# VHH binders against FERM and PDZ domain-containing protein 2 (FRMPD2): the designs that were tried, part 8

Target 1, 301 residues: FERM and PDZ domain-containing protein 2 (FRMPD2), of Homo sapiens (Human) (q68dx3r342to642)
Amino acid sequence: RDLCVVLLNGQHLEVKCDVESTVGAVFNAVTSFANLEELTYFGLAYMKSKEFFFLDSETRLCKIAPEGWREQPQKTSMNTFTLFLRIKFFVSHYGLLQHSLTRHQFYLQLRKDILEERLYCNEEILLQLGVLALQAEFGNYPKEQVESKPYFHVEDYIPASLIERMTALRVQVEVSEMHRLSSALWGEDAELKFLRVTQQLPEYGVLVHQVFSEKRRPEEEMALGICAKGVIVYEVKNNSRIAMLRFQWRETGKISTYQKKFTITSSVTGKKHTFVTDSAKTSKYLLDLCSAQHGFNAQMG

## First folded at step 16 (VHH; from r6 with S54E)

Design aa3
Fold by ESMFold2, fold request of step 21:
Structure aa3 (fold): chain B 301 residues (1-301), chain A 124 residues (1-124)
Amino acid sequence: as target 1 above (301 residues)
Amino acid sequence: EVQLLESGGGLVQPGGSLRLSCAASGFTFSSYGMSWVRQAPGKGPEWVSGIDTEGGSTYYARSVKGRFTISRDNSKNTLYLQMNSLRAEDTAVYYCARGGSETYYIDEGYFDHRGQGTLVTVSS
């Protein structure tokens, strides 16, 4: 059988595998193909409702494949099986990454997450990051710029919501002017500056998942942000999220799950905060993700 | 007053088996889901397995799934853990606890064990 693995550079890798193959086998093949050596930061994920869910290495592919993938050897659009190579664990400083290829993967994911609005930041920073990505690809502003033909497409560097607010023409002009006035940076140097900016963002390294409140009258959409430092509770309105509570690991006594419920118990107040998920499987996933992020944080210091 | 008394631990070789028991008193045992939680030397508590009030739903940590079986006898107010294919990393003090919820303990103080536990040692 065939599955597609989407790499962070946008490449779609076709992987041949048996119905008994595990996620770990695919991960090893993909990371070997990509020449990655610092593997502990990465995982394979599937996408569900615009959210990435990381898979354990021992999980069999047939347990997560689309309906019919096992029983239908011929490829159809209905039985296409797609996984994503993603960064699961974000270091606090890019200097902890030993290989330039690893830093490049962090750059690629952060750039894509900003463009797809998984990672939010203010307009000024969005423009700055767009210019840094442009510098990484083109270096200096082209002196022989043809006035009627832009040298880049705005949607490749700036998120759609900002383009809608500013118009494509204004974004094109503003990014071009910022590029023209910027210092001479190119390639890896621009990518490193991109990483320096993004690692300071409040949502850097935060894995966001939809949950709901347990309130008996209104049921409001919420989200949990799980990261190396702890858990963030968001209120969600009109696909926009606002951080309401933060639980550092040292402020957390325990995390438990039962059926569709996920509960955080504060070690400071003893108070329990309960959220509802779409399934018992999702609740267990979130608990396991917290455990993994907490363990990663301990290893970093 | 809630009392939980664990027993059945001992020294066993890798690949061996043990059956743990937990005698409950001071509460209506059949009204509570139950769990086993273990604590290895120098480590924090680790949830191992949980069971609902009726015994129909059982849950296991990935590290023990397929090797351990939780069960209960509500007529005897007793919780059990059958441990097969034991490994060195299973060495720990095993406690029973009220509540069937899978739990990740960050602060050790949030595991309120009521008994002294029963020591399982897996070594050659």
Scores: ipSAE 0.636, ipTM 0.837, lowest interface PAE 0.9, mean pLDDT 88
Fold by ESMFold2, fold request of step 21:
Structure aa3 (fold): chain B 301 residues (1-301), chain A 124 residues (1-124)
Amino acid sequence: as target 1 above (301 residues)
Amino acid sequence: EVQLLESGGGLVQPGGSLRLSCAASGFTFSSYGMSWVRQAPGKGPEWVSGIDTEGGSTYYARSVKGRFTISRDNSKNTLYLQMNSLRAEDTAVYYCARGGSETYYIDEGYFDHRGQGTLVTVSS
């Protein structure tokens, strides 16, 4: 059987596997192909409603594959089975990553998450990160080119929502001017600066998942941001999220699930904060993700 | 006063079985979901399994699913845990607790056990 694994560099890797194959077997094949050595930060995920859900290594592929994929008949009628190689655990400082290829993967994911508006930051920082990505690919401003002719496509470096607010022309002018005035950076040095800027962002390393309030009326859209430091509670309005509460692990007594409900108990106040998810499976996933992130934080500190 | 009395622990070889019991008193047992929580030496509490008030829904930690079976007898005010295919990593003191919700304990003080627990040791 065939499945597609999307790598962080945009490459689509076709992986041949047995019906009995596990997620772990695919992960090992993919990371070997990509020549990755620092594997503990990565996982395979599937996408649901624009959110990534990480899979356990022992999960069998047939359990998660689309219908029709498991059978032996002709392949021409098969549904696409796609997984994503993603970073699950984000280090607090890129210096903790021992290999340049690992830092490059962090850069690639953070850049894509910014462009796809999965990671939010203000306009000034978005422009700075766009210039750093441009420097990573081109180095210094190309002095030999005619300034009026674009040497890059703005959509490759700046998220669509900012392009819409500023206009493509203004974005191009601002990014070009910032590139012209920037320090001499190339390749990995520009990527390291990109990482240094992004690791300071409030949403750095935050895995965001939709939830709803438990309030009697009405159920409000919210989100939980789960990261190495703890849990962030967001209110979501008009596709914008605003941090309402933050729970560091040391401020958290316990986390519980029951059916579709996910509850955080504060160790500071003793209060319970309950959210509703779309399924018991999602609630359990969020609990497991909290456990994993808390464990990662402990081994980092 | 709420009382929970765990029993049935002991020494067992890997692959062996044990059945734990929890006798409840001092509250209306049938009104509460129940859980088993274990604590290995040097580690924090780990939720193992949960059951609703009537026994219709059961829940298990991934580490024990397929090997452990939680059950209850509301006429006897007793909670049970059948433990099969035991492994060394199952070695712990096992407690029962009110509440059937799967729980991740970050602060050990947020596990309010009422009994002394029952020790399960799995070793060759």
Scores: ipSAE 0.667, ipTM 0.853, lowest interface PAE 0.8, mean pLDDT 88
Fold by ESMFold2 at other seeds, look of step 16:
Structure aa3 (fold): chain B 301 residues (1-301), chain A 124 residues (1-124)
Amino acid sequence: as target 1 above (301 residues)
Amino acid sequence: EVQLLESGGGLVQPGGSLRLSCAASGFTFSSYGMSWVRQAPGKGPEWVSGIDTEGGSTYYARSVKGRFTISRDNSKNTLYLQMNSLRAEDTAVYYCARGGSETYYIDEGYFDHRGQGTLVTVSS
């Protein structure tokens, strides 16, 4: 059988496996192909409703595969099984990453998360990051360039929402001018600057998942951000999330789940904060993600 | 006064079985979901299993699913844990607790056990 693993550089890797193969076997094959050494930060995830859900190493592929994958060994099947190689654990400073290839993977994911608006920052920073990505790929501004003859596609460097607000023409001109005036950076040096900027963002390393209010309104959309530092509670309005509460791990006594409910008990106030998820499976996933991020944070510092 | 009294622990070989009991008093037992929580030496509390008020829904940590069975007898105010295929990693003090929810303890003080627990030792 075949599945597709999407790498952070955008490459689609075909992996051959048995119906009894595990996620761990695929992970090992993919990371070996990509020559990754520092594996503890990475995981395989599936995408559901524009959210990534990480898989346990022992999970059997047949348990998560789309219908028909087991019964259709021919490559011409329309039922594609796709997983994503993603970073699950984000270091507080890129200097903790020992290998340049690992830092490159962090750069690739952060760049993609900016473009797909999974990681938000203000307009000035978005433009700065776009220029840094241009420098990483192309180096210095091409000297023979005329302003009316673009050398890059704006949508590859700047998120769609900013392009809509500024117009594509203005974005092209502004990014080109900033690139022309920038210091000479190329390749890894530009990527490191990109990492330095993104690691300072409030939502750096935050894994966001949709939840709903228990008490206010059943239609009120909320989200939980789970990261190395703790849990962030967001209210979601107009495709924008606003942080309402933050729980550092030292401010958290325990986390509990029951059926579709996910509850955080504050060790500061003793109060319980309960959220509703779409399934018991999702509630359990969020509990396990909190456990994993808490453990990572303890080991990192 | 809420009282929970665990019993049935002991020394057992790997692959063996034990049945734990928890006698409850001082509250309306049938009104509460119940859990088993264990604590290995030098480790924090780990939720093991939970059961609803009626006994119809049972829940298990991944590490014990398929090997352990939680049950209750509301007429006797008693909670049970049948432990089969025991492993060295199951060695711990086992506590029963009010509340059936799976729980991850970050602050160990948030596990307020009411009994002394019952020690299970799995060793060759």
Scores: ipSAE 0.671, ipTM 0.855, lowest interface PAE 0.8, mean pLDDT 88
Fold by ESMFold2 at other seeds, last read:
Structure aa3 (fold): chain B 301 residues (1-301), chain A 124 residues (1-124)
Amino acid sequence: as target 1 above (301 residues)
Amino acid sequence: EVQLLESGGGLVQPGGSLRLSCAASGFTFSSYGMSWVRQAPGKGPEWVSGIDTEGGSTYYARSVKGRFTISRDNSKNTLYLQMNSLRAEDTAVYYCARGGSETYYIDEGYFDHRGQGTLVTVSS
């Protein structure tokens, strides 16, 4: 059977596999193809409702495949099975990464997450990151450029919400001017600066998942951000999230799940904070993600 | 006063089996979900398995799923853990606890064990 894996460079890799193949087998094939050696930061994920969910290496593909995937021959497929190679664990400083190709993958994911508004930052930083991405791809401002004629599409470098607020024309002019004045960086050096900027962001390395408040009616939407440092609780209004509470691991006594409920017990106050998820499977996933992130944080120190 | 008395531990070889018991008193046993939690030497507590009030739903940590079976007998106020295919890493003191929720312990003080536990040692 055929499985599509989307790489961080945008490449769609077709992987042939048996119905008994595991996620781990696919992961090894994909990372070998990409010449990645620092594998501990990466995982395979599926997408559900614009959220990525990482898979365990021993999970069999048939357990997660869409309906009819086993029955369809390679030449004709009505039910595409797609997984994503993603970074699950984010180092505190890019210098901890030993290989340039690994740092490039971090750059690619962070850039994509900025553009797709999975990682929020202010307007000034968004413009700076757009220019750094231009420098990474083009180096110096094109000297043979015709004035007023664009050499890039703004939507490839700047998130849609900022383009809407500033207009495409103003974004293009301002980014072009900043690019012309920033002729000191190119290639990997620009990518490293991009990483230096993004690793300082409050949401750097934060994996965000939708939840709901137990204390209020379920229609009130919230989100949990899970990262190496701990858990962030967001309130979601008008498709915009606002950080309301933060729990560092040292401030957390335990995390529990029961059915659709996910509970954080503060070691500072002793209080329990309970959230509702869409399923017991999601609650279990979030607990396991917290355990993994906490363990990564301890190993990084 | 809540009392939980664990028993059934001992020395076994890898691949062997043991059955742990937990006798409960001082509370209405049938009103609480129950868990097994273990603590290996030099490590923090690790939730192993949980069971609802009636025994209809059981839950397992990934490290033990397929090898361990939790059960309860509410008429005897007793919780059980059948442990099969034991491995060296299963060596720990095993405690029972009130609450059936899967739990990740970050601060050891948040595991309130009421009994002394029962030691399971897996070695050849």
Scores: ipSAE 0.660, ipTM 0.850, lowest interface PAE 0.8, mean pLDDT 88

Design aa3
Fold by ESMFold2, look of step 17:
Structure aa3 (fold): chain B 301 residues (1-301), chain A 124 residues (1-124)
Amino acid sequence: as target 1 above (301 residues)
Amino acid sequence: EVQLLESGGGLVQPGGSLRLSCAASGFTFSSYGMSWVRQAPGKGPEWVSGIDTEGGSTYYARSVKGRFTISRDNSKNTLYLQMNSLRAEDTAVYYCARGGSETYYIDEGYFDHRGQGTLVTVSS
């Protein structure tokens, strides 16, 4: 059977497996191909409704595969089985990562998340990050660059929503000028600066999942952000999210789930905050994700 | 006054089996979902299994699924946990609790057990 794994560099890797293969077997094959050493930060995820859901290593592929995948060992057309190599656990500082290839993977995912608008920041920071990515690939501004000879495609460095607001021409000019005025950074040095900037963002390392309010009628769209530091509760309006509550782990007594409900009990107020998910499976996933993130945070110290 | 009395623990070798019981009184047992929660020495509480009011829905932590079976007898106000294929990591004091919800305890004070629990020791 054919399974597609999307790597962080954008490569689509075809993985041959059989019906009894597990997620762990695929993960090992993919990370070995990518020559990754520091595996504990990574996982395989599937995408549902623009959200990534990480899979346990013991999960059998046949349990999550699209209909018909088991019957067709060499299908390479539409409706194929696709998984994503993603970072599940984000370190507080890139210096905790021992290998340059691991830091490069963090850079690639953060860059992709910025471009695909999963990680939000203001316009000034978006332009700065675009320039850093450009420096990582091209180094210093080309000395013989003339304004009418573009050396990059704006869509590869700046999110579409900002290009729409500024126009492609204006983005080209602004990014080029910022690149020309920038200090001499290139390759890994520019990537490290990119990581340093993104580490400061409020949503760095936050895994966002849609939920709904139990107590508001009609049910309002909300989101939970789960990360190493705790849980963030967002209100979502017009595809914009605003943090309403934050629960650091030390401020949290317990987290529980029952059917489609997910409940956080604050140790500061004693108050329970209940949210509705689309399934009992999702509710359990979120509880397990909180447990994993809490454990990761304890290991970082 | 709500009372929960756990029993059935003991010493067993790896691969063995035990059946725990929890006698409930002081509340309408059939109106509440129930759980088993365990606490290993020096560790925080860990939710193990839950059951709804009638026993129609049962829930298990990943670490015990397929090995443990929760059940209840509402006519006897008793909750049970059948534990098979026991492992060393199952060694803990086991408590029953009102509420069937799967729970992750961050602050150990948020597990307010009513009984003394029953000790299960799995050792060669």
Scores: ipSAE 0.650, ipTM 0.839, lowest interface PAE 0.8, mean pLDDT 88
Fold by ESMFold2 at other seeds, look of step 17:
Structure aa3 (fold): chain B 301 residues (1-301), chain A 124 residues (1-124)
Amino acid sequence: as target 1 above (301 residues)
Amino acid sequence: EVQLLESGGGLVQPGGSLRLSCAASGFTFSSYGMSWVRQAPGKGPEWVSGIDTEGGSTYYARSVKGRFTISRDNSKNTLYLQMNSLRAEDTAVYYCARGGSETYYIDEGYFDHRGQGTLVTVSS
């Protein structure tokens, strides 16, 4: 049987496995192929509604496979089974990462998350990060090449929403000029500066998941951001999210789930904050994610 | 006054079985979902299993699923936990609690047990 694992460099890795295989077995094969040594930050995830959901190593592939994958190995009669190698645990400073390959994976994911608008920042920072990504790939501004034609496609470096607001032509000119005026930087050194900038962002390392209010109008969408430091509650309107409440772990007494409900109890006020998810499975996942992030934070301290 | 009395703990070898009981009084037992929560030496509370008011829905922590079975007898106001295939990591004081919700405790003070618990020790 075949499943596809998407790596952070964009490579699609086909993994041969059987119906008894676990997520852990696939993870070990994929990380060995990618020559990753610092494995504790990574996991395998599936995508649902543009959100990544991490899988436990003990999970059998047959429990998560698309309908028909087990019984019909013909690709034409079966949905593609795709998993993603993603970073689950984000260190507070890239210097805690011992290997350059690990830092490169952090760079790749953060760059992808910015381009796909999972990680938000202001327009000036978006342009700065685009230039750093150009420097990582091209080094200094290529005077010889530019006078004959453009050397990059804006979509590879700048999110679509900013391109729409500024126009592709203006983005190309602005990013090129910023690249021309930037200091000499290349490869890993540019990637490290990219990491330095992104780790300062408020949403760095925040895993965002859609929820709904128990007590608000049905039309209003919310989100929970779960990270090493705690939980962030967002109100979501028109694909824009605004942080409304923040719970550091020391300010949290307990987290509970029952069916589709997810409840945070503040240790400061004693107040309960309840959210509705799309399923009991999602509620359980979010509780487990909080537990894992809380444990990571304590372990890294 | 609410009273929960846990019993059935003891010393058992790895792979063995125990059955815990929780006698409830001072409230309408059948109106509450119930849970088992354990606390190992030097560690915080860990939710183990939950059951709804009717006993039709049962829930388990991943670490015990397939090995433990929660049940209740509303006519006797009693909650049970059948523990099979016990491991050293199951060593803890076991408490019953009102409420069937799975809970992750960050602040130990947010586990408000009413009983003294029953000690389960799994050792070779």
Scores: ipSAE 0.654, ipTM 0.845, lowest interface PAE 0.8, mean pLDDT 88
Fold by ESMFold2, last read:
Structure aa3 (fold): chain B 301 residues (1-301), chain A 124 residues (1-124)
Amino acid sequence: as target 1 above (301 residues)
Amino acid sequence: EVQLLESGGGLVQPGGSLRLSCAASGFTFSSYGMSWVRQAPGKGPEWVSGIDTEGGSTYYARSVKGRFTISRDNSKNTLYLQMNSLRAEDTAVYYCARGGSETYYIDEGYFDHRGQGTLVTVSS
């Protein structure tokens, strides 16, 4: 049987596997192909409603595959089984990563998450990160370019929403000018600076998932951000999210789930904060993700 | 006033079985979902299994699913845990608790056990 795994560099890897193969078997094959050594930070995820959900290593592929995948070899995209190699656990400082290839994967995911607007930051930082990505690929501003002609596509470095807000022309000019005035950086040195900037962002390492209010407004959209430091509660309006509450692990007594409900009990106030998810499976996933992130935080020391 | 009395623990070999009981008093047992929570030496509390008020819905931690079975007898005010295929990592003090919700305890003070628990030791 055929399974597609999307790597962080954009490669689509076709993996041949047994019907009884596990997620862990695929993970090992993919990470070996990519020559990754520091595997603790990574996992395989599926995409649902533009959100990534990480899979347990022991999960059988047949339990998560699209209908029809088990029965026949697949040649059509209608029944394509696609997983993603993603970073699940984000270190507080890139210096904790021992292998340059690992730091490169962090850079690739953070760059993609910013471009695809899964990670928010302000306009000034978006432009700065775009220039750093440009430097990582090309180095210094090209002196041999025809004057005022573009040497890059803005959409490869700047999110679409900012391009729409500023116009493509203004983005091109601003990024080009910033690139021209920048110090000489190339390759890994530019990527490290990118990592340095992104690790300071409020949403760095935050895994965001849609939830809803339990009380008066069950249709009111909210989101939970789960990360190494704890849980962030967002209010979502007009595709914009604003942090409303933060629960550091030391401020949290317990987390409970029952059917579609997910409840955080504050150890500071004693109050319970309940959210509704789309399924009991999602509620359980969020509880498990909190447990995993809390454990990772302890391991970072 | 609320009392939960756990029993049935003991020393067993790996692969063995035990049945735990929890006698409830001081409250209307049939009005509450119930859980088993265990605490291994040097570790925080870990939710093991939960059951609704009527016993129609049961749920389990991944570490015990397929090996443990929770049940209740509301006429006897008793909660049970049948533990099969026991492993060394199942060694812990087992408590019953009111509330059937799966729970991750970050602050151990938020596990409100009312009994002494019953010790299960799995050793060769």
Scores: ipSAE 0.643, ipTM 0.844, lowest interface PAE 0.9, mean pLDDT 88
Fold by ESMFold2, look of step 20:
Structure aa3 (fold): chain B 301 residues (1-301), chain A 124 residues (1-124)
Amino acid sequence: as target 1 above (301 residues)
Amino acid sequence: EVQLLESGGGLVQPGGSLRLSCAASGFTFSSYGMSWVRQAPGKGPEWVSGIDTEGGSTYYARSVKGRFTISRDNSKNTLYLQMNSLRAEDTAVYYCARGGSETYYIDEGYFDHRGQGTLVTVSS
């Protein structure tokens, strides 16, 4: 049997496995193929409704695979069963990463998250990051460039929402001018500056998941951002999220789940904050994710 | 006034079994979901298992699922934990607590145990 693992460089890796294989076996095969040595930051995830859900290494593939995947070996199940190699734990500073390949993976995921609007920042920073990605690929502004002819596609460097607000023409002009005026950085040097900028963002390393309000109209959408520092509560309106509450781990007494409900108890106020998820499985996942992120934070110092 | 008295702990060999009990008093036992929470030496509290008010729904930490069984007898105001296939990592003081929700404790003070707990030691 076959499954597809999408790597951060965009490569689709076909992995051959038995019906009894675990997520951990696939993870080991994929990370070995990618020559990754710093494995503790990575995990395998599946995508549901534009959200990534990480899997435990001991989970058997047959428990999460589409029903058809188990019935007949070596079918075209490759397009049915897809997992993603993603970073689950984000270091506070890229200098903690010992290998350049690991830093490159952080760069790739952060760039993709910016473009796919999973990681938000203001317009000025979005343009800066676009230029840094362009510098990583091209270095200096091309000296033989015809000024009216583009040398890059704006959608590869700037999120669609900003392109719509500024127009593609304005984005092309602004990014080109910023690139022309910038000192050349190439490859890893530009990627390191990209990492430096993104590490300062409020949503750096924040894993965002949809939840709903218990005490408001049932159509009101919210989100939880879970990261090494704690939990962020967002209100979501028209695909735009606004941070409403922040809980550092030291300000959090406990986290509880019951059926579809997820509750944070503040140690500062003593108040309980309850959210509704789409399933008991999702509530349990969020609690486990909080536990994992809290443990990672303690290990990082 | 609320009191929870844990018992049934002891020394047991790996693979062995124990049954823990928790006698409740000072509140209407049948009105509360209940949990078992354990604390290994030098470690923070770890939620183990929970049960609703009627006993119809039971919940388990991954580390104990399939080996432990929580139950209750509301007529005797008593909570139980049947522990099978015990391992060294199950060594801890076991407490019962009001509330059946699975809980991750960040601040140890938010585990408000009312009893002294019962010590389970798994060793050869």
Scores: ipSAE 0.644, ipTM 0.838, lowest interface PAE 0.8, mean pLDDT 87

